# VH-VL binders against q8eqq3, part 11

Target 1, 246 residues: q8eqq3
Amino acid sequence: MKIHIMIAEDERLAREELMYLLQQENDIILCPSAENGDQLLNLYQEYNPNVIFLDIHMPGINGIEVAKKIRNEFEDKDIIIIFTTAYESYGVQAFEIQATDYLLKPFSEERFKIAMNRIRKTLSTKKVRKPKVDKLVVNLDEKMMVIDPNQIGFAAREGRTVKIHFISNEVIETKMNLKELEEKLSGFPFYRPHRSYLVNMDCIKEITPWFNGAYNLVIKDLAESTIPVSRTAAKGLFDALQGVHH
Below, E stands for the ipSAE of ESMFold2; O stands for the ipSAE of OpenDDE; V2 stands for 0.75 times the mean of E and O plus 0.25 times the DockQ between their complexes.

## First folded at step 10 (VH-VL; framework fv_lerdelimumab)

Design M4 (at its last look DockQ between E and O 0.05; V2 from the best seeds 0.00; counts 0 for: pae E 7.7 > 2, placed apart)
Fold by OpenDDE, look of step 10:
Structure M4 (fold): chain C 246 residues (1-246), chain A 121 residues (1-121), chain B 109 residues (1-109)
Amino acid sequence: as target 1 above (246 residues)
Amino acid sequence: EVQLVESGGGVVQPGRSLRLSCAASGFTFSSYGMHWVRQAPGKGLEWVAVISYDGSDKYYADSVKGRFTISRDNSKNTLYLQMDSLRAEDTAVYYCAKDRYKSSWYGMDVWGQGTLVTVSS
Amino acid sequence: SSELTQDPAVSVALGQTVRITCQGDSLRNYYASWYQQKPGQAPVLVIYGENKRPSGIPDRFSGSSSGNTASLTITGAQAEDEADYYCNSRDSYGYHLYVFGGGTKLTVL
């Protein structure tokens, strides 16, 4: 399936530059472009693009405001927003609206390619609609326990078993491995900060630096448990927490 | 009712000039890009030129570039095509067409009935 | 400039389905628009934005795309559908340019 991309850009040269770059990609199709926020809203409703390259600085309603409107009006749509701007100072705003990426003008081809890869990755992960599990059923030795995933602080591999730690400090053992748990919890904000841990991101209280680019997570459980974050998982964790789609 | 009416066609000799007009009605003319498209007798459609809603951007097919000029007067709801240095191969029915958008050129949703231009010695 | 190619002629039996295909490099990245033209008449837009129908166009007309191709499909062809059909798109080799296919003559049998 082609990726339907829409550009919102008031500057003709910038718009053409984006068009040029996008035309080099074989798996995209370009929707009509908008030159301001109002046009974008109208065109968005008509074409329902997968991705919007959105200039922050447009006449009238700015790109951030338009993005917010789109997010509010189309909550059920997984639209990917890439902000474009001449200024670096809009990182916080991009975070607030869960923008996938941020491109500075003039556009770097390399940076653009990185953005495209992120877009593709995001789209590929979304297509794998894992069934949203409302409740987690865990097999214990002689009984099955129905668990609210939101009550889980983290899961840890301890020896040959996985222990699920609740925010109440209750601990249960399961025969499932962490990968299986992660799969079952795909509809919830869980992350693998370490090969031996699965953490509920909503239960992260603090992130503290550790040695060699690693970090520790402090969990909002009664024990304020500490979970290691590997250096390889650190970037992904920050991106996930910030709503950056990879 | 949205309507486009072309005028100005006729028979001219090679090397001469002709100006076509397209009168628009039934829609906000100044909000849409406009196109000229031509069709030689018994042939297919050939895109000629486009002008943005405010006239700030103009683009031409290579076959007419440097010879034809597209323009518009939004106060008169009129599109123009100035054709200079006409050639025999310019013989065609010329249509004006409304773009669906201001400057994006993603379909021509309204067409005039066309005006015939014949270039012959 | 980019080029769009179409079969010069196709036929379909009344009530049957026919697909008219357009091929060109520009179609890799741009939607095709389709126009119907009957003898002695101006073209009429029947499909845009891959599969969007203007008001007044019957739902038997549909659009699709794949790779560097776009297709117009008429599901349940009617006698009045006999016409020339042209595809068009933006030109990928020139910004803001348009290009038409050569046209396809559809005969309804």
Scores: ipSAE 0.869, ipTM 0.931, lowest interface PAE 0.4, mean pLDDT 90
Fold by ESMFold2, look of step 10:
Structure M4 (fold): chain C 246 residues (1-246), chain A 121 residues (1-121), chain B 109 residues (1-109)
Amino acid sequence: as target 1 above (246 residues)
Amino acid sequence: EVQLVESGGGVVQPGRSLRLSCAASGFTFSSYGMHWVRQAPGKGLEWVAVISYDGSDKYYADSVKGRFTISRDNSKNTLYLQMDSLRAEDTAVYYCAKDRYKSSWYGMDVWGQGTLVTVSS
Amino acid sequence: SSELTQDPAVSVALGQTVRITCQGDSLRNYYASWYQQKPGQAPVLVIYGENKRPSGIPDRFSGSSSGNTASLTITGAQAEDEADYYCNSRDSYGYHLYVFGGGTKLTVL
């Protein structure tokens, strides 16, 4: 399981050092970095990281003010906040905000590893957040269409084209293949149950057994839709639905 | 050329006060943390105090807490050390030093040549 | 203890390798920086960030650390390296203090 981490640090060399340390970890995905508090709040809302490494001394609203806004105004008590600072005077405020750790600069690699272990332990008791992509642009012959991925029930390859079936029962055709569509939807809970189908896992209503280790899916609000799950895809589907990763 | 020049040292009696200045040039003074470090004659270095780039955070060695005050005037590119209730053990060369960064302390990369403070009867 | 302990003196033959050590509980959590000071001169930063050299410091200077010990290594020591060397780190109590080691006088033979 990958941990999505965002850094907020306005000093380039300090930011680069922290990026270097994080990149030594095998289970990390680094979100875009913020150089000030306002930028962090915008990126945070866009990317929904699991963890923020947050420098207290940044231009604009400082890191303590940012953390208070995340905890109190956005009411996100589950995000992991790690403060980085040269000064201990903010320790009481970090406690009040429920920071997971408080790294005093210049921290050693050993101290950084301890913080990473605390992050991993905390996440083992919580749900991992996923990055978001707000809109998807799909090319049609004469136009481009802007769609909300959450409105897609499934996509199916039908001959030369792919048809995208919305939960509203509307259908559009695209020249994109299922692989390209799956890649563009990587931030959303889509799964490939069959070589000819791509399904929104949040929209699965029923799963029924089929012969030889295969299954059929029924999609919410798409009356009488039946989507095959090949025997080779079945384990991956159930692992994804049950939160098991391999 | 990045440069720090201390001034204000001299001979004073115990219990008196002295104010040191450190004039900075060749860099954006308001972007960096600043330190005072002292060295008694024939002895090693002793860290004294630090102030953040904007003056919002100040920290002192235990030996000088309550007696010394670090401050800065970013409009004049000047760092100060107000030394009150001086004692014989405060006798030292006093250096000002620039931190590499404003709040990410990775080392004091530029030092002045120091100013001597002698506290004796 | 937040005290940083250094041997007071170390010798090295010209062209040989020497290691100057700094020991303290705070080094488990905080990296050390290293300063060189020649007589009558201000200190010069030679290692920061545990193992990084500022611009202008020769490649023969390197830093390392493990556990509660930081080390400054000079490979191929030159006569000009003869100086006092100080390690510096944070206070393990978290009183926001920098502490210097007592210094090590390096003599190049």
Scores: ipSAE 0.046, ipTM 0.531, lowest interface PAE 7.7, mean pLDDT 83
ESMFold2 (binder alone), look of step 10: mean pLDDT 90; pTM 0.938

## First folded at step 11 (VH-VL; framework fv_lerdelimumab)

Design N2 (at its last look DockQ between E and O 0.02; V2 from the best seeds 0.00; counts 0 for: pae E 10.4 > 2, placed apart)
Fold by OpenDDE, look of step 11:
Order: structure tokens, then sequence, then C-alpha cells
Structure N2 (fold): chain C 246 residues (1-246), chain A 121 residues (1-121), chain B 109 residues (1-109)
């Protein structure tokens, strides 16, 4: 079955560029394009596309707002949203609405292909129930602790040791380094937002912009811990949160 | 009732000009793209031109590009086709058709009855 | 310009099902619209957006697509369905151009 794709873009050249790229794909059908948010809403209702390429900056309501409306109105529909924009600053917003990808204008063919692959992957992935989580065994002095990785909020390097912080605010020390810990947790949604931190992405409550392209994570632990995200790790984090693995 | 009525057809000599009109009623004319489609006697349909709802965008088939001009007057609910440098092969029934949308060309849901243009020496 | 091809003529017995197919490169990525034209009349839109029917079009008309083809299916053909049928889509050579198929004459037997 073909993927039904709709474009929302007010700029003709950008819209045509995207159409050109999409026409190179043999497994997609293009729905009518929208030039603003209101048109998108109407067309979406009529055609019910699988995917929307959505420009953030359109006349009237912006793309983020439109996306929110779509998500709210059609809660049961698993619509894939790809944001398009000339600006890099909307990564957090893209995450908020569970966008699948974020494409910068002008579009690169390579990035477009990556986005298409993500779309296809998302559509093919049957909600496989996460298998029962293997336990992490950590040596603590004279005893071994069996840890549920899902109970870990984050791990942090403190001096020569790594501290594992649980969502309950319990903290344990391990002789493992963060890399080793990350490897042991490879089957779980952990990410390195900083050289000194390993975060459980399922425990991220908020992402807040910081200066110079950095971010802070707020964890869903009792303490609402704040974890820094380096500039270099920011893009990867958003990708990871959206199910994109590099 | 949505209705389109073409007018302006007739017999003309090659090289001459003719202007067709299409009067629209029963819908918000200014909200939809409009098309011209022609059909030569005993032949199939041929798309000719499209104009966006506000007239800002115009596109033509290669066969008429440079010779025909599509335009509209939304205040009069009227679509036009200025046909210059007419050729024998331009002989056809000319239909005006309403697009389903403003600027996205995805079907013509209303058609006029057409007006015959005959180009002959 | 891109081209859409149709069989020039097909026949169907009364009450039976017939499929009219349109083929062209543009149909790989764009919906086809289908128009019915009876002798001496203007075309009428019967299917758009792959399988959408305008108001007033009987539910025996349906649309489908596969690969670079689009099809109009009449399930339970009626005598009044005898007509020429034209497929239409965007022209792949441009973003805002249209192209029609050559048309298919449907005879109801």
Amino acid sequence: as target 1 above (246 residues)
Amino acid sequence: EVQLVESGGGVVQPGRSLRLSCAASGFTFSSYGMHWVRQAPGKGLEWVAVISYDGSDKYYADSVKGRFTISRDNSKNTLYLQMDSLRAEDTAVYYCAKDRYKSSWYGMDVWGQGTLVTVSS
Amino acid sequence: SSELTQDPAVSVALGQTVRITCQGDSLENYYASWYQQKPGQAPVLVIYGENKRPSGIPDRFSGSSSGNTASLTITGAQAEDEADYYCNSRDSSGYHLYVFGGGTKLTVL
C-alpha cells in the first residue's frame, strides 16, 4: 500500500522542492497541498493522510499550533508529522507533538531520504510490546543489587565513580563507568546527553532551551533533577526521543 | 445550484483572436481554481489551462502556451480565456470547469456545457 | 508532457462488474480523477482522490490504484453507465499541469 502524504507549505518554491523529492519515491501518493493551517485542517479531514510535511511558519496559525490541533482532534489516528522549517530552534516543539522528524530548508536530498526511511520504519513497526525488561545487576560492596532499568532516572559521573539515580531519589554507586553502564543498558532507552550523564529517556519530563544551543532536561524523579544537554548531543537526543537511532 | 455557462464561441479564421467567457453561479467563485478544458470533435478531453482562486497563478498546456491567456474577474464571477493566434487544431468545444480547491488541482467537480470554437479558413 | 493511457473500449453485461484502467507515470504519485461523459453532454466527475465520490454519484462507482495505474470500477453496471470515461491526473512534467487519458468507451450489453 502506498503512503499518503500531505504537504503544508506556504512558500511555493519550498513546496515544489518537496514535491519534487517526494515524486522520486515510488511508494507514496501526494494528497492536495495546503498553503496554511486552515487549509491543512480541511484537507486532512478529507484525505486522512498517513504523513504530513508541515511547515512551521505559515500564515495564520503556525505549524506547531496546527499540529497540536490535529493531535487533539484526532487522538486515535497515528499521523506522522515531519516538520519543515528554515530555523533550527523548534526541536523541542517538534518533540512536544511527537513529530517523527525535523527537516531544515533548503531541503537536502540526504536528509529527506533519512526522513522517508524513518517514515517507512514507523509505519512498519508493529507496536511490539516491549519484552519484559532484563534486570541490571550491580555490585555494591559485599552485595549485589538487582536493578530494574526502568526505575533508573539517570546516571552521573561523580569523580571516579558513577552514581545511579532512581526515580525514587534513591542513589547508588557503581564501579562501572558510564560507557559500560550504557552498554549494559543497550536494550533500554538511555541516552548520553552529556559526557558525564546517562539519562533514561522515558523519564524525561521536560526539555528546556539553554544558551548557545544547549538544553536542560528535567527528570520525572521526585527531585525533578536537571540534566544538561550539550550542543553536540542535542540533535541526537531529539532524534532518539523520536525513535530515530543513529 | 452550482452552474457554469460558457459563451463567446464561434467561427474564426486562423490567426484571429477569440475571447471566451464562463459565468459562474451557485458557489463562492473567488474561493476556487478554475480550468479550461477542450474537446476536439470526436476526440478526447484536453486540459488547456488553470487559474488559482485569486488569479495569482496561471498555468497552461504546452499546446496553447504563449497564445492563450486565462484570467478571471471575481467581482463578476466570470472566467475568461483569451485565445490569440488561433489554429485549426484549436477547433473544439471549450469547457470551463471548477476545481475542487483553491490552488491544489485535484479534480474538476463542476463543468459547463461548453462553447464551440471553430477555426477554419 | 506525461501521458495517460486507457483502453479505447470495454464492454460489460448488465449487472456485472467492469474495471477501467488508466496507466501513466504520474499515477505513481498522484491520484486519478475519473470523468463520465455521455454523448452530447459535458463530463461529470465520478471519482477523485483515488476512491472518493462526489455527491450524487452512485456507490457502484469506486476507484483504486496500484503502481502506476488507477482504475475505475463499476460494480453492477447499469444501462445508464454507458458512456466515455476519462482518467485525469497531474502531469508529471510539471507541478501544476493536468493530463487526461485517451478515454474509454464503455458499452453495457
Scores: ipSAE 0.859, ipTM 0.924, lowest interface PAE 0.4, mean pLDDT 90
Fold by ESMFold2, look of step 11:
Structure N2 (fold): chain C 246 residues (1-246), chain A 121 residues (1-121), chain B 109 residues (1-109)
Amino acid sequence: as target 1 above (246 residues)
Amino acid sequence: EVQLVESGGGVVQPGRSLRLSCAASGFTFSSYGMHWVRQAPGKGLEWVAVISYDGSDKYYADSVKGRFTISRDNSKNTLYLQMDSLRAEDTAVYYCAKDRYKSSWYGMDVWGQGTLVTVSS
Amino acid sequence: SSELTQDPAVSVALGQTVRITCQGDSLENYYASWYQQKPGQAPVLVIYGENKRPSGIPDRFSGSSSGNTASLTITGAQAEDEADYYCNSRDSSGYHLYVFGGGTKLTVL
């Protein structure tokens, strides 16, 4: 089972450090991140994550108050909450709101692994949760379409428009540019291998060398499509792929 | 040994510019946020600016915003402070300091010995 | 206010316990760090976070906080503890901005 995890942290570098640690785990999918309590409450309702890593100190409503709203006002007793903080004194408050664990900053790999093990144990006892599916809404010329991001193989800018290629071989056209699409797909394993492409890393089947330090990608079930990797993006692609195997 | 060494201080007239440098050694410079802190003669410490480990985030005290620019060159293990439109009240010893974190959060655990900037006509 | 307020001076008898306080609005959400500065020297970090000591700092130094007040406690004060002490924390705005308190001169009698 893939664990859908959302991070709520206003400090970009702390958020990136936690994302790095999470990417070492083979059984997670990252949802879009929140940078304040109000944004978290909105994204939580939209994406219905299994787990929230929640910074106690955020602009606006703090993380303790956010957790209380989720437990009491939304009545979600099943969501797993892991608090993050620089201060050890919050451990008792984390217990009072039924948090599964808390992580001190700066994050240690040892404490992170303990938290992940507690998450996995807790989820094994909550298998009956019926999550709202993770859906993406994209704009087409005359309609909006609701999409499961896991079904996307890649997206490409083709002329003046962006086309989304599904692993089913279906193709749709959107008014969104690749940057907007990448932002909406935050929390899913998408990568920009080229300025004109956005690829689902879970769908990469093969990587082959190409001219001048570049590469080509082959997408699962889309054997007729090859995706370029620019020389400037190649290092980042391999770093992301190798991080999966640590 | 872990060390920070500031340079570039001196006497300048109001309205002029100076650039301070801070040479780092004995630690992985590109892993940590860096600060500038100043202390006017006989006065307390005043935080001036911070820069993230990769240089992408910069924050300034109100007293210097718009006049000072913090920057870093990770290939040379060097932190900089460009000081424009200097005023008499900028007269101070300027320290560079290493954060315990990539940006700022966990205290400044290593300090240089400081470089004196005097702004006087 | 972004101001952190410290008493300007405090005295302690050799071997006794002293507390140095720091007060400010931002301390409701952020803890203080504490720095020791001896004349003519650069500051030295003695407490960060709630009560963490960097390596090499004696365990007679401890920190605490409650509400908008942070405290540095020195138990069993030694002659070498005579120095200026500064608290430092985030600005009350919640940005990555920092402010130092005005400093407290500790005299060991």
Scores: ipSAE 0.006, ipTM 0.488, lowest interface PAE 10.4, mean pLDDT 82
ESMFold2 (binder alone), look of step 11: mean pLDDT 91; pTM 0.937

Design N3 (at its last look DockQ between E and O 0.03; V2 from the best seeds 0.00; counts 0 for: pae E 11.0 > 2, placed apart)
Fold by ESMFold2, look of step 11:
Structure N3 (fold): chain C 246 residues (1-246), chain A 121 residues (1-121), chain B 109 residues (1-109)
Amino acid sequence: as target 1 above (246 residues)
Amino acid sequence: EVQLVESGGGVVQPGRSLRLSCAASGFTFSSYGMHWVRQAPGKGLEWVAVISYDGSDKYYADSVKGRFTISRDNSKNTLYLQMDSLRAEDTAVYYCAKDRYKSSWYGMDVWGQGTLVTVSS
Amino acid sequence: SSELTQDPAVSVALGQTVRITCQGDSLRNYYASWYQQKPGQAPVLVIYGYNKRPSGIPDRFSGSSSGNTASLTITGAQAEDEADYYCNSRDSSGYHLYVFGGGTKLTVL
């Protein structure tokens, strides 16, 4: 993930030093910088950054008031705010505004790296994991089926319908599309190897290279089924397989 | 062009009070942090206090905390140091200094000539 | 309180290079500034930030830092460089913003 970062700092040398530190990080994109509070609010609304490094002592509307406006008027509870200042006394006010961190000037490499680590941790934890489901319920015309997701080998779009293939070789048709099915199974180790397939990673038996950086999957006990892995999905699949048992 | 002029120094007895002033000219006073630094005769520099550009933050060296108060009047371009409960070890030349930036991390780029405070009986 | 430690005196021959050092734990996280003071005069800022020179300071003055040590280097020292030199940095304890080193008397021989 690329972290979109905006700097609000009116002093050129401080702004340039912070930009230099940020540009050493491999996972960031630097938005246009603001030199006062009003400019920051305009740029914030245009670029929607993940993180703002915000000087408290800017001319015009100061950084504390800018942060209050973002939190209260725009109701953005998710943006990460890192205050910068020469003075330690602002730590209590930073907490009251729900700032993620507080950097004292002059910026040190060690303190900056601590702040970056905290930014990365905070962004990781803001992704709310959807609740796990224990069973999947699928409506058929005449009945509702209660399904153990661990029994699903894969689901595929076949023509105009989505079919769920069990490791038993049974197949049922569902009214759900693959996106809806994936959402219902979000607590289980399912992966989209291709736009037309959803696979249970715990059921993968073999992975075979294919042309142009693609692969094929074979599902346990479903030897007749070969599931394509697109080039764009291959890396994500391999990364996920080492964590399948979680 | 940029100038700082200290005043208010003198001879006082231990336990008495003294108020120093620093008149600023040639720059936008309200945009910069300001410091007091002292130097006892024949000794090195000792940082005393700093105040933010708007006066909202103040910090003091341990040696003066609770006895000295830094303040500023941005409408008069004047920095102050109220020195209470003076001790013999407070005897020094007191310098007013402008921070290079509104934060103090960039150094003190303009200094006054200093004013002598002597605390003796 | 945090201490910034400087040698009390150093000497340099005219035209030679000298380094004045400043040591302290806070210098691991903060840069030092350097001040020159001649007898009877107020201090003058010669290096701020990492190695920046204010206008009017000769380019023979430079700053550097490594670990817990900051250095002021004068390349090609001149007679007018004879002065006391002080480092200044932040207090790592959080009780003060700034502390000066004890000063180094530079004698140009």
Scores: ipSAE 0.008, ipTM 0.442, lowest interface PAE 11.0, mean pLDDT 81
Fold by OpenDDE, look of step 11:
Parts: C-alpha cells; structure tokens; sequence
Structure N3 (fold): chain C 246 residues (1-246), chain A 121 residues (1-121), chain B 109 residues (1-109)
C-alpha cells in the first residue's frame, strides 16, 4: 500500500523541493498540497492522508495551531505529522502535538530519508506489549536492594557516586556509574538528557525551554525535580519520547 | 448550475493570432484554478495551460509555451487564451475546464463544450 | 514530458466488469483522474484522487492504483458507458504540468 502524503507549505520553492524529494520514493503518493492552514484542514478532510509535511510558518494560523486542530478534531486517526521549519526551536511544540519528526529548511536529503524511514517504521510498528518489568538489583552496603525501574524518577551523578532518585523521593546511592546503570535499564524508557543525569522518560511531567537550545525537565516525583537537558541531547530526547530511536 | 462556455474559435491562417474566451457561471470563479485543454480532430485530449485562482501562477505545455498566454478576469468571470503564432498543429477543439482547487490541480470537474480553432492556409 | 499509456480499445459485455489501465512514471507518485468522453461531447470527470467520484457519477465507477499504474473499473457495465476514457495526472517532468493518456475506447457488447 502506498503512503498518502500531503504537504502544507506556503513557500513554492520549499514545496517543490519537498515534492522532488518525495517523488524519489516509490511507496508514496502525493495528495493535493496546501498553502495555508485553512486549505490544509479542508484538504485533510477530503483526502485523509497518512502523513502531513507541515510548515510551521504559514500565513494565517501557524502550523502548530493547525496540527493541534487536526489532532483535536481527528483523535482517532493515526496521522503522522512531520514539521518543516527554518528554525530549530520547535522541539517542544513538536512533542506537544506528537509529531514524528521535524525537518529544517533547506531540506537535507539525508534528514529527509531519516524522516521517511521513521514514517515507514511508525506505520509498520505493531504496538508491542511492554515486556514484563525486570527488577534492578543494587548493592547497598551490606545488603542488596531489588528495585522496580518504574519507580525510578532519575539518576544523577554526584561526585564519584550515582544517586538513584525514586518517585517517592527516596534516594539511594550506588557504586554503578550512569553508563552501567543505563545498560542495565536498557529495556526501560530511560534517557541521558545530560552527562550527569539518567531520566525515566515515563516520569517526565514537563519540558521547559531554557537558554541556547537547552531545556529543563520537570519530573513527576514528589519534589518535582528539575533536570537539565543539554542542547546536544534535546533532539534525541524528543525523538525518544515519541518512540523514535536513533 | 455550474457552466463554462467557450467562444472565439474560428478559421485562421498560420502565423495569425486568436483569442479564446471562456465565460464561467454558477460557481465562485475566483476560487478555482482554470485549465485549457484541446483535442485535435479524431485525436485525444492534450493539456494546454493552467492558471491559478488569482492569476498569479501560469503554466503551459511545451507545445504552446512562448506562443500562448492564459489569463483571467475574475471580475468578469472569464478565462482567456491568447494564441499567437498559430500553427496547423494547433487545430483543435479547445475546452476550458475548472480545476477542483485553487492552486493544486487534481482533477477538472467542469468542462465547457469547446470551441473549434482551425489553422489552415 | 512524461507519458501516460492506455490500451486504445477494450470491450465489455453488458453487465460485466471491465478495467481500463493507465501506465506512466508519474502515476507512481500522483493520483490519476479519469474522464469519460462520448462522441461530440465534452469530457466528464468520473474519478479523481484515491477512488473519489464526483457528484452524479454512478457507483459502478471506481478507481485504483498500483505501482506506476492507475485503473478505472466499471462494475456492471451499462450501454451508456460506451465512450472514450482518458486518464490524466501530473507530469513528472514538471510540478505544474499535466498529461493525458492516449485514451481508451470502450465498447459495450
């Protein structure tokens, strides 16, 4: 089956570039293109595409707003949204509307291919049931503690030791480093947003923009702990949160 | 009722010019792209040109590029095709057709009855 | 310019099903529109997009696509369906160009 793709882009050159790239793919078919949000909404209703490449900056309502409207009006539809933008600062917004990816203009062929692969993967991915939770065994002094990874909010390097912070605000110290811990938790949704932190993504409550493309995470622990996200880790975090693995 | 009516066809000599008109009624003319399509006697359909809803974009088949000019007057609900440097191979019934959309062409849902243009010495 | 190819003629018995196929590179990535033309008449849009029928077109008309092909299917052909059928799509050589197939003459027996 072909993937039905719709483009929403007000810039002719960008639209044509995207069309050119898409024409190189054998498993896609292009719906009519929109040049603004209103057109997109109308065309979307008529053609019901699988994927929308959506420019954030269009006349009238912006792409984010349009995406929200689409998500709200068509909650039962598994529409894949790829944002297109000239700016890198829309990661949070992309996450908010569960966008699959975002592409910077001018379009990189490599990035486009990555996006296409993500699209295909998303369309083919059967919701795999989460495996049964394995337990993490941590040595604490003269005893071993059996930990449910789902109860971990985050781990942080403090000096030469790593502290594991639970949602309950309980804290334990381990001799493992963050890398070792991450490896042991490979079957769980943990991410390294910073060199000194390992975060349970299921425990992220909020993501707030910070300086220079960095972000802060607010954890769902009782303390509502704040964890920094480095600029370099930001994109990967958003991808991971959306089920995109690099 | 949505209707398109072509006019301006006739017999002309090679090298001459002719201007076709298409009068639109029954729909918001200014909201849709418009096409010209021609059909030589006993032959198939050939796309000629398209113009966007506001006239800002115009595109032509290679066979007529540089010789034909598509235009529109939305205040008069009229589509035009200026045909210059006419050739014998331009002999055809010329249809105006309404696109389904403003600037994205995915089907011509309304056609006129056509007007015959004959280019002969 | 890209090309769309059609069989010049096909036949179908009354009440039977016939498929008219259009082939071309552009059809890999673009929808085909289908037009019916009876002698001395203007073309009529019968199918567009992914199997969409304009108002007034009987439901016996349907569209499909596969690979670099698009097909018009008439399920339960009627005598009035005898006509020339043309496929149309974007021209792959240009984003704003369009091309018609050569047409298929359908005879209803």
Amino acid sequence: as target 1 above (246 residues)
Amino acid sequence: EVQLVESGGGVVQPGRSLRLSCAASGFTFSSYGMHWVRQAPGKGLEWVAVISYDGSDKYYADSVKGRFTISRDNSKNTLYLQMDSLRAEDTAVYYCAKDRYKSSWYGMDVWGQGTLVTVSS
Amino acid sequence: SSELTQDPAVSVALGQTVRITCQGDSLRNYYASWYQQKPGQAPVLVIYGYNKRPSGIPDRFSGSSSGNTASLTITGAQAEDEADYYCNSRDSSGYHLYVFGGGTKLTVL
Scores: ipSAE 0.865, ipTM 0.927, lowest interface PAE 0.4, mean pLDDT 90
ESMFold2 (binder alone), look of step 11: mean pLDDT 90; pTM 0.938

